# VH-VL binders against C2 domain-containing protein 2 (C2cd2), part 32

Target 1, 194 residues: C2 domain-containing protein 2 (C2cd2), of Mus musculus (Mouse) (e9q3c1r45to238)
Amino acid sequence: EPDELRRRESDTLLSWILTRDSWGNQWQAAWVTALNYEAEKRGGPLRLSFQKDPRPQSLQLTVEKVSSVVKSTQEKVVICHVVGETLQFLVSAGPASATGSECQLYDVHLSPFHLKVEFHMEEKREDIQIRWSFTHVPETAIKIQPQAPGEKQALGVNMLSEALEDLFKHLVNAASPSVFLSTKPTQVKEAQSL
Short names: E, the ipSAE of ESMFold2; O, the ipSAE of OpenDDE; V2, 0.75 times the mean of E and O plus 0.25 times the DockQ between their complexes.

## First folded at step 18 (VH-VL; framework fv_patecibart)

Design Q3 (at its last look DockQ between E and O 0.44; V2 from the best seeds 0.00; counts 0 for: pae E 2.6 > 2)
Fold by OpenDDE, look of step 18:
Structure Q3 (fold): chain C 194 residues (1-194), chain A 124 residues (1-124), chain B 107 residues (1-107)
Amino acid sequence: as target 1 above (194 residues)
Amino acid sequence: QVTLKESGPTLVKPTQTLTLTCTFSGFSLSTSGVGVAWIRQPPGKALEWLAHIYWDDDKRYYPALKNRLTITKDTSKNQVVLTMTNMDPVDTATYYCAHEYYDDSGEYGAFDIWGQGTLVTVSS
Amino acid sequence: EIVLTQSPDFQSVTPKEKVTITCRASQSIGSSIHWYQQKPDQYPKLLIKDASQSFSGVPSRFSGSGSGTDFTLTINSLEAEDAATYYCHQSSSWPRTFGQGTKVEIK
């Protein structure tokens, strides 16, 4: 019964964030920021730059596990392990010494993806911090496709793709995106979810 | 098995800065819900909580000593470090690091596993 | 901060007798009280968590009760090895705080 209550709470929180205005954009923006940060931090011979995929993404998350940490009577963290179907990014990749014109743009698809999502809630605050990270990265299939395959890429595209895949796995594993969402309802639907 | 061990100087001069390191095993500060605290005990006196750090880098300090305390973590080394500035003989105590336990119900945390403690004497 | 006051400060008890230690919080803390045993020259060991839950490996003669502001640690039939100082601790609020301790000696 306690587990069921926690699951309900988690489902409510997830539903709430998914219904927030511009959640999709916030979600992607946070990913892009975190991934670019990790890419820059790592450095290396390849320069990667992550961008938002302009294509609308349907974010469907399924809860697998829920836990919580009560830091005090006023502070609680809800931790959700979730599974999603598909996550998409654009990635510009090229030599670190290359100019922007020498970089190739790739479509990257991750499926399925596993996340640990943390809801940091404080009674005194009017917002909730949501932080998440990739889990079970080895179980995630990564598809990388050039947006504009050129003739010069025919021989090296597979090797580059493999290298990029490995690098990407490292980056997504290291990334820890976060957002702050207001608890103030902007819509009736949001109010009902709180 | 969870273990913690305190290390650092056992003798500090007044006004100097104390740096203690807690090295632990059996858990990771990358795991959600994990917390490590520093607690001290003057000889023959009661326990006093000093500082706490969580996996999410949330830090808590005893208010009266907040300006003197800094707690940090190195997840890759499984270490938590406590610094305390402007040490005084009154700060002579055994210093403990401890693991905070949370069950699956998310109840309030107790310190389930402690280090052996390290006696720090502040003297000229 | 939440002040925890233990009673008594000291007890001298004959083996096999019942020992009762109380801990009073300055404000309600629900069940967020924990009990520790500390023997001389040793680190504190967790006995009871969340007011009434025995920690792993703790003898059945130890029990905890209470809620809100008043809590009790009970040792049913004191053993010689139970000579120690006992502390209550609250995790309901920041800063974390401990009681002043109760020293239990064997007669």
Scores: ipSAE 0.795, ipTM 0.908, lowest interface PAE 0.6, mean pLDDT 90
Fold by ESMFold2, look of step 18:
Structure Q3 (fold): chain C 194 residues (1-194), chain A 124 residues (1-124), chain B 107 residues (1-107)
Amino acid sequence: as target 1 above (194 residues)
Amino acid sequence: QVTLKESGPTLVKPTQTLTLTCTFSGFSLSTSGVGVAWIRQPPGKALEWLAHIYWDDDKRYYPALKNRLTITKDTSKNQVVLTMTNMDPVDTATYYCAHEYYDDSGEYGAFDIWGQGTLVTVSS
Amino acid sequence: EIVLTQSPDFQSVTPKEKVTITCRASQSIGSSIHWYQQKPDQYPKLLIKDASQSFSGVPSRFSGSGSGTDFTLTINSLEAEDAATYYCHQSSSWPRTFGQGTKVEIK
């Protein structure tokens, strides 16, 4: 019953977080920031630039397992493994020296996707740091396609798409995005200043 | 099988900096929930915890020694390094690194596996 | 800082007799206490975790009890190989701390 109780705690935390309208926005922004950081750090002749995707995305997650690390009576990290249906990115790719007209925009989909998610909680804080990383599994399908499907000459040679896929895989595996999320249900002003 | 081994100098002069390396196998510091600690024991005396590092790079130090201690990790080499500055004869001790134990649920915080220890003598 | 005080500092005990070692914390630590055995010239070995849970491979003659501030390690029938120094350790707060140790010898 201790494992079931911890799974219930993780499910409760995840459910509470998922009812926040801002989680989806913070989630994508954190991914974009972390991936662009890794792209800058790695360097090289082919560069990727990740962009926020304004399209609405359904977030349906399954919790596979949960564990926790109690660092002290005031500090706890809940760790869970999460599987989702589709993770989507908007990516600009081109030579590192290229200007915008030489870059191609791609839609990238990962399905299914696996994450290791950590909820860092401290009694002295009114927020939770959520940190996650991609879990490499062979069952994850990566689909990369140009956003402008009518441009066939850019697609006639598949040499760039193989390099793009390899680079994308490396960046996703290296990234460690993080957000801070409020645990308070409302923000209420206390008292006016006189 | 989890193992840890300490390495570094066995004799240090006062004011010098001690650098100890803990090399381990059977676990990874990239695994969520894993921690490694340094503990010392002066000859014939009790155990003293010095520093701790977790997989998430959270670092903890004994407060009175915080300005003298630095703990780092190299996950690719399976190593944790402790640096202690301004050594003094009172720092003569056997230095151990240890794996912080959590069961499958990560609950306990015990030191389940220890290195064999390395005696560091500080004298002029 | 949480101070752990063990009692007694030293015991000389006839084989097959019961050994009791206490550890008192300066403030409540729940059950976040662990016990180690250290034989001469050896590294410490974990015996009991979280006050009362035996670590893998530890003989059943070793047991732990207590909560809050008062904890006990018991060896129900002392064997010659149990001659060692025993330490308690708390993981409730930072810094982690150990008791001063209790040396157990065969009389």
Scores: ipSAE 0.525, ipTM 0.784, lowest interface PAE 2.1, mean pLDDT 83
ESMFold2 (binder alone), look of step 18: mean pLDDT 92; pTM 0.944
ESMFold2, look of step 22: ipSAE 0.488; ipTM 0.780
ESMFold2 (binder alone), look of step 22: mean pLDDT 92; pTM 0.946
OpenDDE, look of step 22: ipSAE 0.781; ipTM 0.913

Design Q4 (at its last look DockQ between E and O 0.78; V2 from the best seeds 0.00; counts 0 for: pae E 2.8 > 2)
Fold by OpenDDE, look of step 18:
Structure Q4 (fold): chain C 194 residues (1-194), chain A 124 residues (1-124), chain B 107 residues (1-107)
Amino acid sequence: as target 1 above (194 residues)
Amino acid sequence: QVTLKESGPTLVKPTQTLTLTCTFSGFSLSTSGVGVAWIRQPPGKALEWLAHIYWDDDKRYYPALKNRLTITKDTSKNQVVLTMTNMDPVDTATYYCAHEYYDSGEYTGAFDIWGQGTLVTVSS
Amino acid sequence: EIVLTQSPDFQSVTPKEKVTITCRASQSIGSSIHWYQQKPDQYPKLLIKDASQSFSGVPSRFSGSGSGTDFTLTINSLEAEDAATYYCHQSSSWPRTFGQGTKVEIK
């Protein structure tokens, strides 16, 4: 398949998912689930718990590279390397032995971010599995700020932030969020789910 | 350069489980599009596809043997493992692992590079 | 599953003669057929991918053609070193399947 055709297909797929109702919520939810899974799996002296940022996020993705894998006449995977401007999360952090009340909440901002996005399509299915992962993590700037500035931090704000940043880089690199999106109109799907 | 090598027991008793390992180099199963397959060949007989695993952990099995086959990957070790339960003399064959061709978005499904194969004999 | 039937099963050929091997699929597979050469006590080697594309390092005397259900591997001028068993393989659907093989011997 010519590169131009692949790019068009990729752009169409990306545009499609971005137009889905509650995509932003699904996107964030998938991230939160994956990150929490990795955080739990890793363990360690610092416990992290990821949460959705309640602030609306505008997700704009630009395609840099496109490839495709035809597994069979009924199965195709489109792989897109994309760049996004901003990704935001809330992270509760504290000692593993600490109670929830002893944890500090942080705003985490990632910019720019690079992703590998996979669209898994099967002819017999009415949904598409979308999976993605962080790429080029070292090129992503991470800003971490306490949500409540002024609170005394035991380890110092700077040291904690640095440690948290490193840990976060590891977790985002390991995480592999995924969602299933119906090819049917979202409104119909939502209605069926009620 | 892509290389694959099969390892495991060359003699298995009936009803036992066969475990074969494919160790490869020159590519990674973390790379999108990459796939590795197991193919066997009884002595003097035709090739038979057994199982396939992709970078995304998608697994495919020959239907008639699906309940006996398990394919797994360890990306960090560049290994693919095949287990086959309840071995029978009829399963005596040379077992190959092979790389599926994929380059720059081109996917053909052809097996471009093979291991040397390992002969597995099932006998009492 | 898709059944691939090769023809002939066996042929003995004089050097420099043209060899033709056919592979018929039980259903249409587009161009998703591949050809392999296997010499005794060796692993199969890819010759042709996607019906007609020569793999790297394959001599020009080897060629493939066909689409849909009928495919052909051709050796334009047989060399002594070409004595081997040749297999067709389809990647159009699961499970992957091979032909029964065609053994080519030198007279």
Scores: ipSAE 0.630, ipTM 0.832, lowest interface PAE 0.9, mean pLDDT 90
Fold by ESMFold2, look of step 18:
Structure Q4 (fold): chain C 194 residues (1-194), chain A 124 residues (1-124), chain B 107 residues (1-107)
Amino acid sequence: as target 1 above (194 residues)
Amino acid sequence: QVTLKESGPTLVKPTQTLTLTCTFSGFSLSTSGVGVAWIRQPPGKALEWLAHIYWDDDKRYYPALKNRLTITKDTSKNQVVLTMTNMDPVDTATYYCAHEYYDSGEYTGAFDIWGQGTLVTVSS
Amino acid sequence: EIVLTQSPDFQSVTPKEKVTITCRASQSIGSSIHWYQQKPDQYPKLLIKDASQSFSGVPSRFSGSGSGTDFTLTINSLEAEDAATYYCHQSSSWPRTFGQGTKVEIK
């Protein structure tokens, strides 16, 4: 039963990451950082800026395929291919020379979404690096909506929406977000144990 | 079908820098788990591992040669490049690139597919 | 650095007889050892992975065994085409290392 053992390990790792108090914030921050890096790197006349969404987000990921790479007796990478229901972003878009007032804010949704998630573990480290990347598949739908109602009537919104979608696809396919999570229980306050 | 092929100069003078290119097909270094290694074999002698690069850009070098070696990859061209500085006649060897074995979720660390090798001779 | 020591360095063996090659590691490497065959003027070919797992297309006369520090490659009935040099290789630690090789020829 080698495949079931690897799936059990990946389920344990995923469950562990989902129970960290700061997990949701770290996940979103990592995405925002990676996407903004790719936007800066690309450049061009249309500028995208990704922002943290203050609205609560709940991630439910389904593991589809698990493998692992043992680089040495002290170094292991667990690789999961996962699917989620909806991934959402707040994106500010406008000309590269524009400031905040000239930019339009958009809600962008990907549904369903596929990720490749890697858990990089080293025996002597007290943290785990988690890296992930978007897996491009045809069934993923992208939906883009201007957020502010008074901004919907700007000229060229349907042309901008297509350009925004193409640029967004490029950036998300290029990004590789990562997070370091501590293996120490730093959330527990000092208390006497029996 | 996985294939690898080494290319580069076959004659190098002492102190020069050697640049070898491994061009491969049938796999991508964008695929998680994939690694490519460089191994050399002096005439009539044993195999010697030199360097390794993984899909995640993790790079490893034989410690005694670390200051002379650089390994890089270009995933868009399906290439891995090894640069070795300050060549000496003792570096005369056949140089191989090899794919590190990875199948359906089981990593073994074996080199399952090798290039044919390229002989590099270092002499004045 | 893990040193792999093969024994013997050289064997001359009559056809159809058993060949045994050993590889000893300077420290425990579990089962992270692999065996290669290299015929004259050819590149190495993988025979056995992870101590005992035969690679695809390898004749059943080749087998591997061992764990920890002591490993064995066996050719149960030597064929003429098996004349080659055989190497063990460990992937337990960095740097990766190979044994010095065992040359097998037909008597």
Scores: ipSAE 0.447, ipTM 0.761, lowest interface PAE 2.8, mean pLDDT 84
ESMFold2 (binder alone), look of step 18: mean pLDDT 92; pTM 0.947

Design Q5 (from O2 with light chain S32D; at its last look DockQ between E and O 0.02; V2 from the best seeds 0.00; counts 0 for: pae O 12.3 > 2, placed apart)
Fold by OpenDDE, look of step 18:
Structure Q5 (fold): chain C 194 residues (1-194), chain A 125 residues (1-125), chain B 107 residues (1-107)
Amino acid sequence: as target 1 above (194 residues)
Amino acid sequence: QVTLKESGPTLVKPTQTLTLTCTFSGFSLSTSGVGVAWIRQPPGKALEWLAHIYWDDDKRYYPALKNRLTITKDTSKNQVVLTMTNMDPVDTATYYCAHEYYDDSGEYTGAFDIWGQGTLVTVSS
Amino acid sequence: EIVLTQSPDFQSVTPKEKVTITCRASQSIGSDIHWYQQKPDQYPKLLIKDASQSFSGVPSRFSGSGSGTDFTLTINSLEAEDAATYYCHQSSSWPRTFGQGTKVEIK
């Protein structure tokens, strides 16, 4: 029952976050930044560059469980597991030695996706810090497709897609995106009271 | 041990301003998370929340009475003061101040764990 | 504001009987509901916090349950000393609000 209570409180917090006007843009931007960071860090024979998918994304997130709640007089930290329906990115992939013209653009889809989300709320702060990481589960399907189905969908494209999938899986698991959401003092207190 | 006690006039004339003082002990309004609320209860009727003040001087008011209510704190005196203008016989009630529950682990509940004994304020000509 | 509606308004029960009081919120409030007991000429006393957590010193015969919009206070075996008015209270949003109260009398 205590866990259920925490889950409900986390649901309320998550719902509030999702109502923020800039959440969608911040969410995608954070992912892109984190993924590009990991891609650059890893290096390798393939050059990957992530960018926002221009297509509208319906970001529906649901709290599955709350793993940790830490409270003090100054701060509150909530860690929960969240499930979403679809996470999508654009990724440009090509040989590391190649020029930009030799890169192929791919659509990447993850469905459903699971996240570990950390909410960090502090007293007298005007924002809430949100950090998350991808958790791979067997149910998560990763789909990678060339954005421009051209004549080059030959056997080579499939092999590249498989290699790209493995690389992407590694990068998404390593990434740790974060955002800061502005809130009014009243809202901060409300969030802390959850 | 947390204690609260209401003080002020018990009789107010219509249109006059009521000033009530809540004197408390066992906690400080300088402590993060601490809050004190005013709640009233007309004779034989339900409880009605009026106002709330936090350690950081954040204030909350019942919207329908917002224009008439002012809540302030004096941390050095461990006092919270409620003023209510333009009193009417309908405002006759027992007025309580209460401490908002804040546990040792830092959990906010929003519940009022400790109350004053209340003070009956009668508005009459 | 969130409206809390209690049911019933009044209940007369014999000792040792089970008493159930319901509180319904006009919108979902999670578990941010609290229950108070008020005896005549006394201040309200906190019984249950956060829908189901007993406050310190509260007898085990008192329990709370529910989530979302529907909440219940239960006295599993009514004692004579339990004659009082009971109020639910929500702290999910501002303004804070209370139910209209349920008066419990002993037959």
Scores: ipSAE 0.000, ipTM 0.553, lowest interface PAE 12.3, mean pLDDT 87
Fold by ESMFold2, look of step 18:
Structure Q5 (fold): chain C 194 residues (1-194), chain A 125 residues (1-125), chain B 107 residues (1-107)
Amino acid sequence: as target 1 above (194 residues)
Amino acid sequence: QVTLKESGPTLVKPTQTLTLTCTFSGFSLSTSGVGVAWIRQPPGKALEWLAHIYWDDDKRYYPALKNRLTITKDTSKNQVVLTMTNMDPVDTATYYCAHEYYDDSGEYTGAFDIWGQGTLVTVSS
Amino acid sequence: EIVLTQSPDFQSVTPKEKVTITCRASQSIGSDIHWYQQKPDQYPKLLIKDASQSFSGVPSRFSGSGSGTDFTLTINSLEAEDAATYYCHQSSSWPRTFGQGTKVEIK
């Protein structure tokens, strides 16, 4: 069936776009930015600051479900549900009253993690706006490791775990951050929707 | 079961601003692919599309009325609000809100599958 | 802006006879056309989506056909409860538009 072959090729191209290094790097930076924004906006018992893990990391994304919305003959949105094996980032955390020196660094791992990714396409454009949101499921494990385990802890890991779980649930309900992906090999555009 | 209901004033004086609320259940505007539209029907005349809002906050307006219309949503309250400024007797109509079709396959069809009952708004001095 | 022109504006039809309503688009819209029934003093109800797909709960006597610019709604054997005004609607481009309506009455 020619239409089915074209659909399979389109799904393969969308999966390839999702796994490009340029999107992956921009997405991880946007993820950290979104976490910091949501943490400041919602507040709470803990002072949180997020950073991208400096170590190189492959997300190992798998596309689970694809659907599409055609708003007109020139405007299409493709919606993907994707799963990644693990996501690492850093968080500086302490009590809400803490100063910078009272906050401690933690390594945070999400395994597996689930995303809903939207590819917003217009016929005349060279770039694709990518919007995404985090989908929290029971299988996602949040593992927290203090970077300085031999020093006095300003707060317990259980408090941080509870704060992160709450933050992730609200991030799912908050504004979706976005990035722009150029189809040209040497160019990447960035935009945020917050 | 998808349901929609329009609420707001039934009588408006010329130049006043009309605010209509569409309250719905059985779907969420945070769900990818979902849209809600406002359509009006002057007495004895055809249906006229006015405005549209999607889950991604994309908004569309009938071009000739764009400067008079504002559509917004509140996903936590399951509401869509239409505001129309500078009302004129020619704007007398029944105003409907409607859900845009989205099937289980995720394929968008563009049909208005469920409508509210409508609310008649009369513009008279 | 895409103009939808329905024909006829009005039909008076004896029961059990076939009713045909046409809708012509001012430019090609593929199959992005939808049909609605509006009975007196009621809100519109979806009958046919995407030119030919029957919506859930719609009697089998209603069918749609066509593609491109010319579309048809057919009622194979008219019943008394089918007296209504019928509208076509396109979703191919912005703004969304409707036909002017076709009123069907029982003789």
Scores: ipSAE 0.452, ipTM 0.743, lowest interface PAE 2.3, mean pLDDT 81
ESMFold2 (binder alone), look of step 18: mean pLDDT 92; pTM 0.943

Design Q6 (from O2 with heavy chain Y108T T109Y; at its last look DockQ between E and O 0.63; V2 from the best seeds 0.65)
Fold by ESMFold2, look of step 18:
Structure Q6 (fold): chain C 194 residues (1-194), chain A 125 residues (1-125), chain B 107 residues (1-107)
Amino acid sequence: as target 1 above (194 residues)
Amino acid sequence: QVTLKESGPTLVKPTQTLTLTCTFSGFSLSTSGVGVAWIRQPPGKALEWLAHIYWDDDKRYYPALKNRLTITKDTSKNQVVLTMTNMDPVDTATYYCAHEYYDDSGETYGAFDIWGQGTLVTVSS
Amino acid sequence: EIVLTQSPDFQSVTPKEKVTITCRASQSIGSSIHWYQQKPDQYPKLLIKDASQSFSGVPSRFSGSGSGTDFTLTINSLEAEDAATYYCHQSSSWPRTFGQGTKVEIK
């Protein structure tokens, strides 16, 4: 029974952490920053600029696997594999020579999306460091829609889809955005840059 | 199958810097939960833990030696490197690298499940 | 730093007899202790993890017990191949530490 109770407590805590407004908003901001950094570093045939979707979105996350690593009696890392139904964001895209006014805005959806999330806990700290990465899976679909219907498009959707898929493969191995979440009920730390 | 092997010089003069490489196969240091340690054993004496590095680049050193030790990893080459400065005859020992056990079916505690064969490093003038 | 003290330092034992090795921690470490066997001129091999959990392929004559500060490794019926030095190791705290070792010989 102690093992079953511990597992249920861990899943409940994890669900609470992953559904906090501060984590969701800051995680999306950090992820956008990481995407832009990787896009600039990698380059390619398209000019890509990622933006957080200003429209509210709720994350619908399912915990798939939970494990933990105990580094000492004071230090524990909880490792979680999470699946979400859809992740949406905005991409401003155009040919590599395009200026901002020549780029067009697209809604992009990933469904499903997979994350590996690590919760780095130390009993003397008031914060939990959260590290994460995408897990690439063949089943993830990328759906793209121009945000401004009726406008002439400079790019084909297929070209954008190919560029995004290539970028996400690199992001899985190249970046690990980090977020700090306060354990105090009324205080939340801002995300740190990667 | 997990294997580890130590390589580096077997004879070092006092004050020189020792660099040891642990080359491994059967696991990746990018896998969450994985750690590699360096442990030494002077001839006829007990095992002594020196340093540790985890997949998340968390690094730990034996406190009395922390100013002499540096541990790094190269995940693409499956290598962990230990550098120890200002060697002295008392540092003569067999040096081992070891994999820290991890089982993703549950909680994992820090046993060293697989060891390299060890390399004897002799420090003498 | 957690000090692990093994007893005895040395033990000469007749084949088929029981061997008992103790390890005492200078403070509580729960069950975060592990046991290794090292034969002459060989690298150490894991026997017991987390105080009492046998590692894969370890003969059933080896068992571990204890929690807190007092731990025991037992070889229920010593065989000739068990002549070795045995070490305990704690993973509760940094730095990681080992006991001084217990050498077991065939009498």
Scores: ipSAE 0.523, ipTM 0.781, lowest interface PAE 1.7, mean pLDDT 81
Fold by OpenDDE, look of step 18:
Structure Q6 (fold): chain C 194 residues (1-194), chain A 125 residues (1-125), chain B 107 residues (1-107)
Amino acid sequence: as target 1 above (194 residues)
Amino acid sequence: QVTLKESGPTLVKPTQTLTLTCTFSGFSLSTSGVGVAWIRQPPGKALEWLAHIYWDDDKRYYPALKNRLTITKDTSKNQVVLTMTNMDPVDTATYYCAHEYYDDSGETYGAFDIWGQGTLVTVSS
Amino acid sequence: EIVLTQSPDFQSVTPKEKVTITCRASQSIGSSIHWYQQKPDQYPKLLIKDASQSFSGVPSRFSGSGSGTDFTLTINSLEAEDAATYYCHQSSSWPRTFGQGTKVEIK
């Protein structure tokens, strides 16, 4: 019964964030920021730059596990383990020494993907911090496709290799995106969900 | 099995900085919900909470000692470190690190279920 | 900070008697109170969490009750091995705080 209550809470929270205006943009922006941070931090002979995918992404998430941490009567963290079908990134890849013109743009698809999503809630705050990270990365298939096949590959930037895939897995696994969402309701229904 | 063990100097001079390390096993501070606290107990006196660190690097300090306390974690080493500056004889105590309870149901309520044996730190010139 | 006041500070009890220790909070803390047993030269051991939930391995003679501001730890039939100092602890707010302790001795 307690688990069911937590699950309902998590479902409500997930539904809430998914209905927020510009959530899609915030979600993508957070990923891009986090991934680029990890890419820069790692360094190496390859330069990776993540970009927003202009294509709309429908986030269909299924909750598998829910937990909660009560830090105080005013502070609670809800943790949701979720599964999604496909996560897409746009990635520019090239030699670290190369100019921008020597980079190849790739579509990267991760499927299925598992996330740990944390909702950091504080009663006196008007926002909720949402942090998430990739889990079960070995169970995620990665598909990498050049957006413009043949154009940049001819320049020696053919990175359709296991090494590139491993690099992506590493970066995705290391990334910890976060956003702050206002709890101010735009509609009465939103207020009731919090 | 969860275990914690405190290590560090047992004798500190006044005004010096105390550095204690809590080495633990059986859990990870990378796991959501996990928290580790430092608690001290002067000889013959009550328990006093000092600091707490969570998996998400959220840190809490006893307000009266906040300016003297720093708590950090090294997840790769399964260690939590407490530093306390400007030590005084009044800070003589047994220092404990403790694991905050987190049950299989995925909920924690702030109880400390597993403690280290404690280490007596004496502050004396 | 939330102040926890235990009563009594000291109790000398004959084996098999009932022991009652009270912990009063300076403000309402719901059920976020925990009880520990500490024997001499040992670390504190968790007995009761969340006011009334017995921790694993704790004898059934130990029980907790209460809500809001008034909480009670009960030892239904005191055993010689129960000689110890008992502490209440609140996790309702920061900073975490403990009671001053109740020392239970065997007559």
Scores: ipSAE 0.800, ipTM 0.906, lowest interface PAE 0.6, mean pLDDT 90
ESMFold2 (binder alone), look of step 18: mean pLDDT 92; pTM 0.943

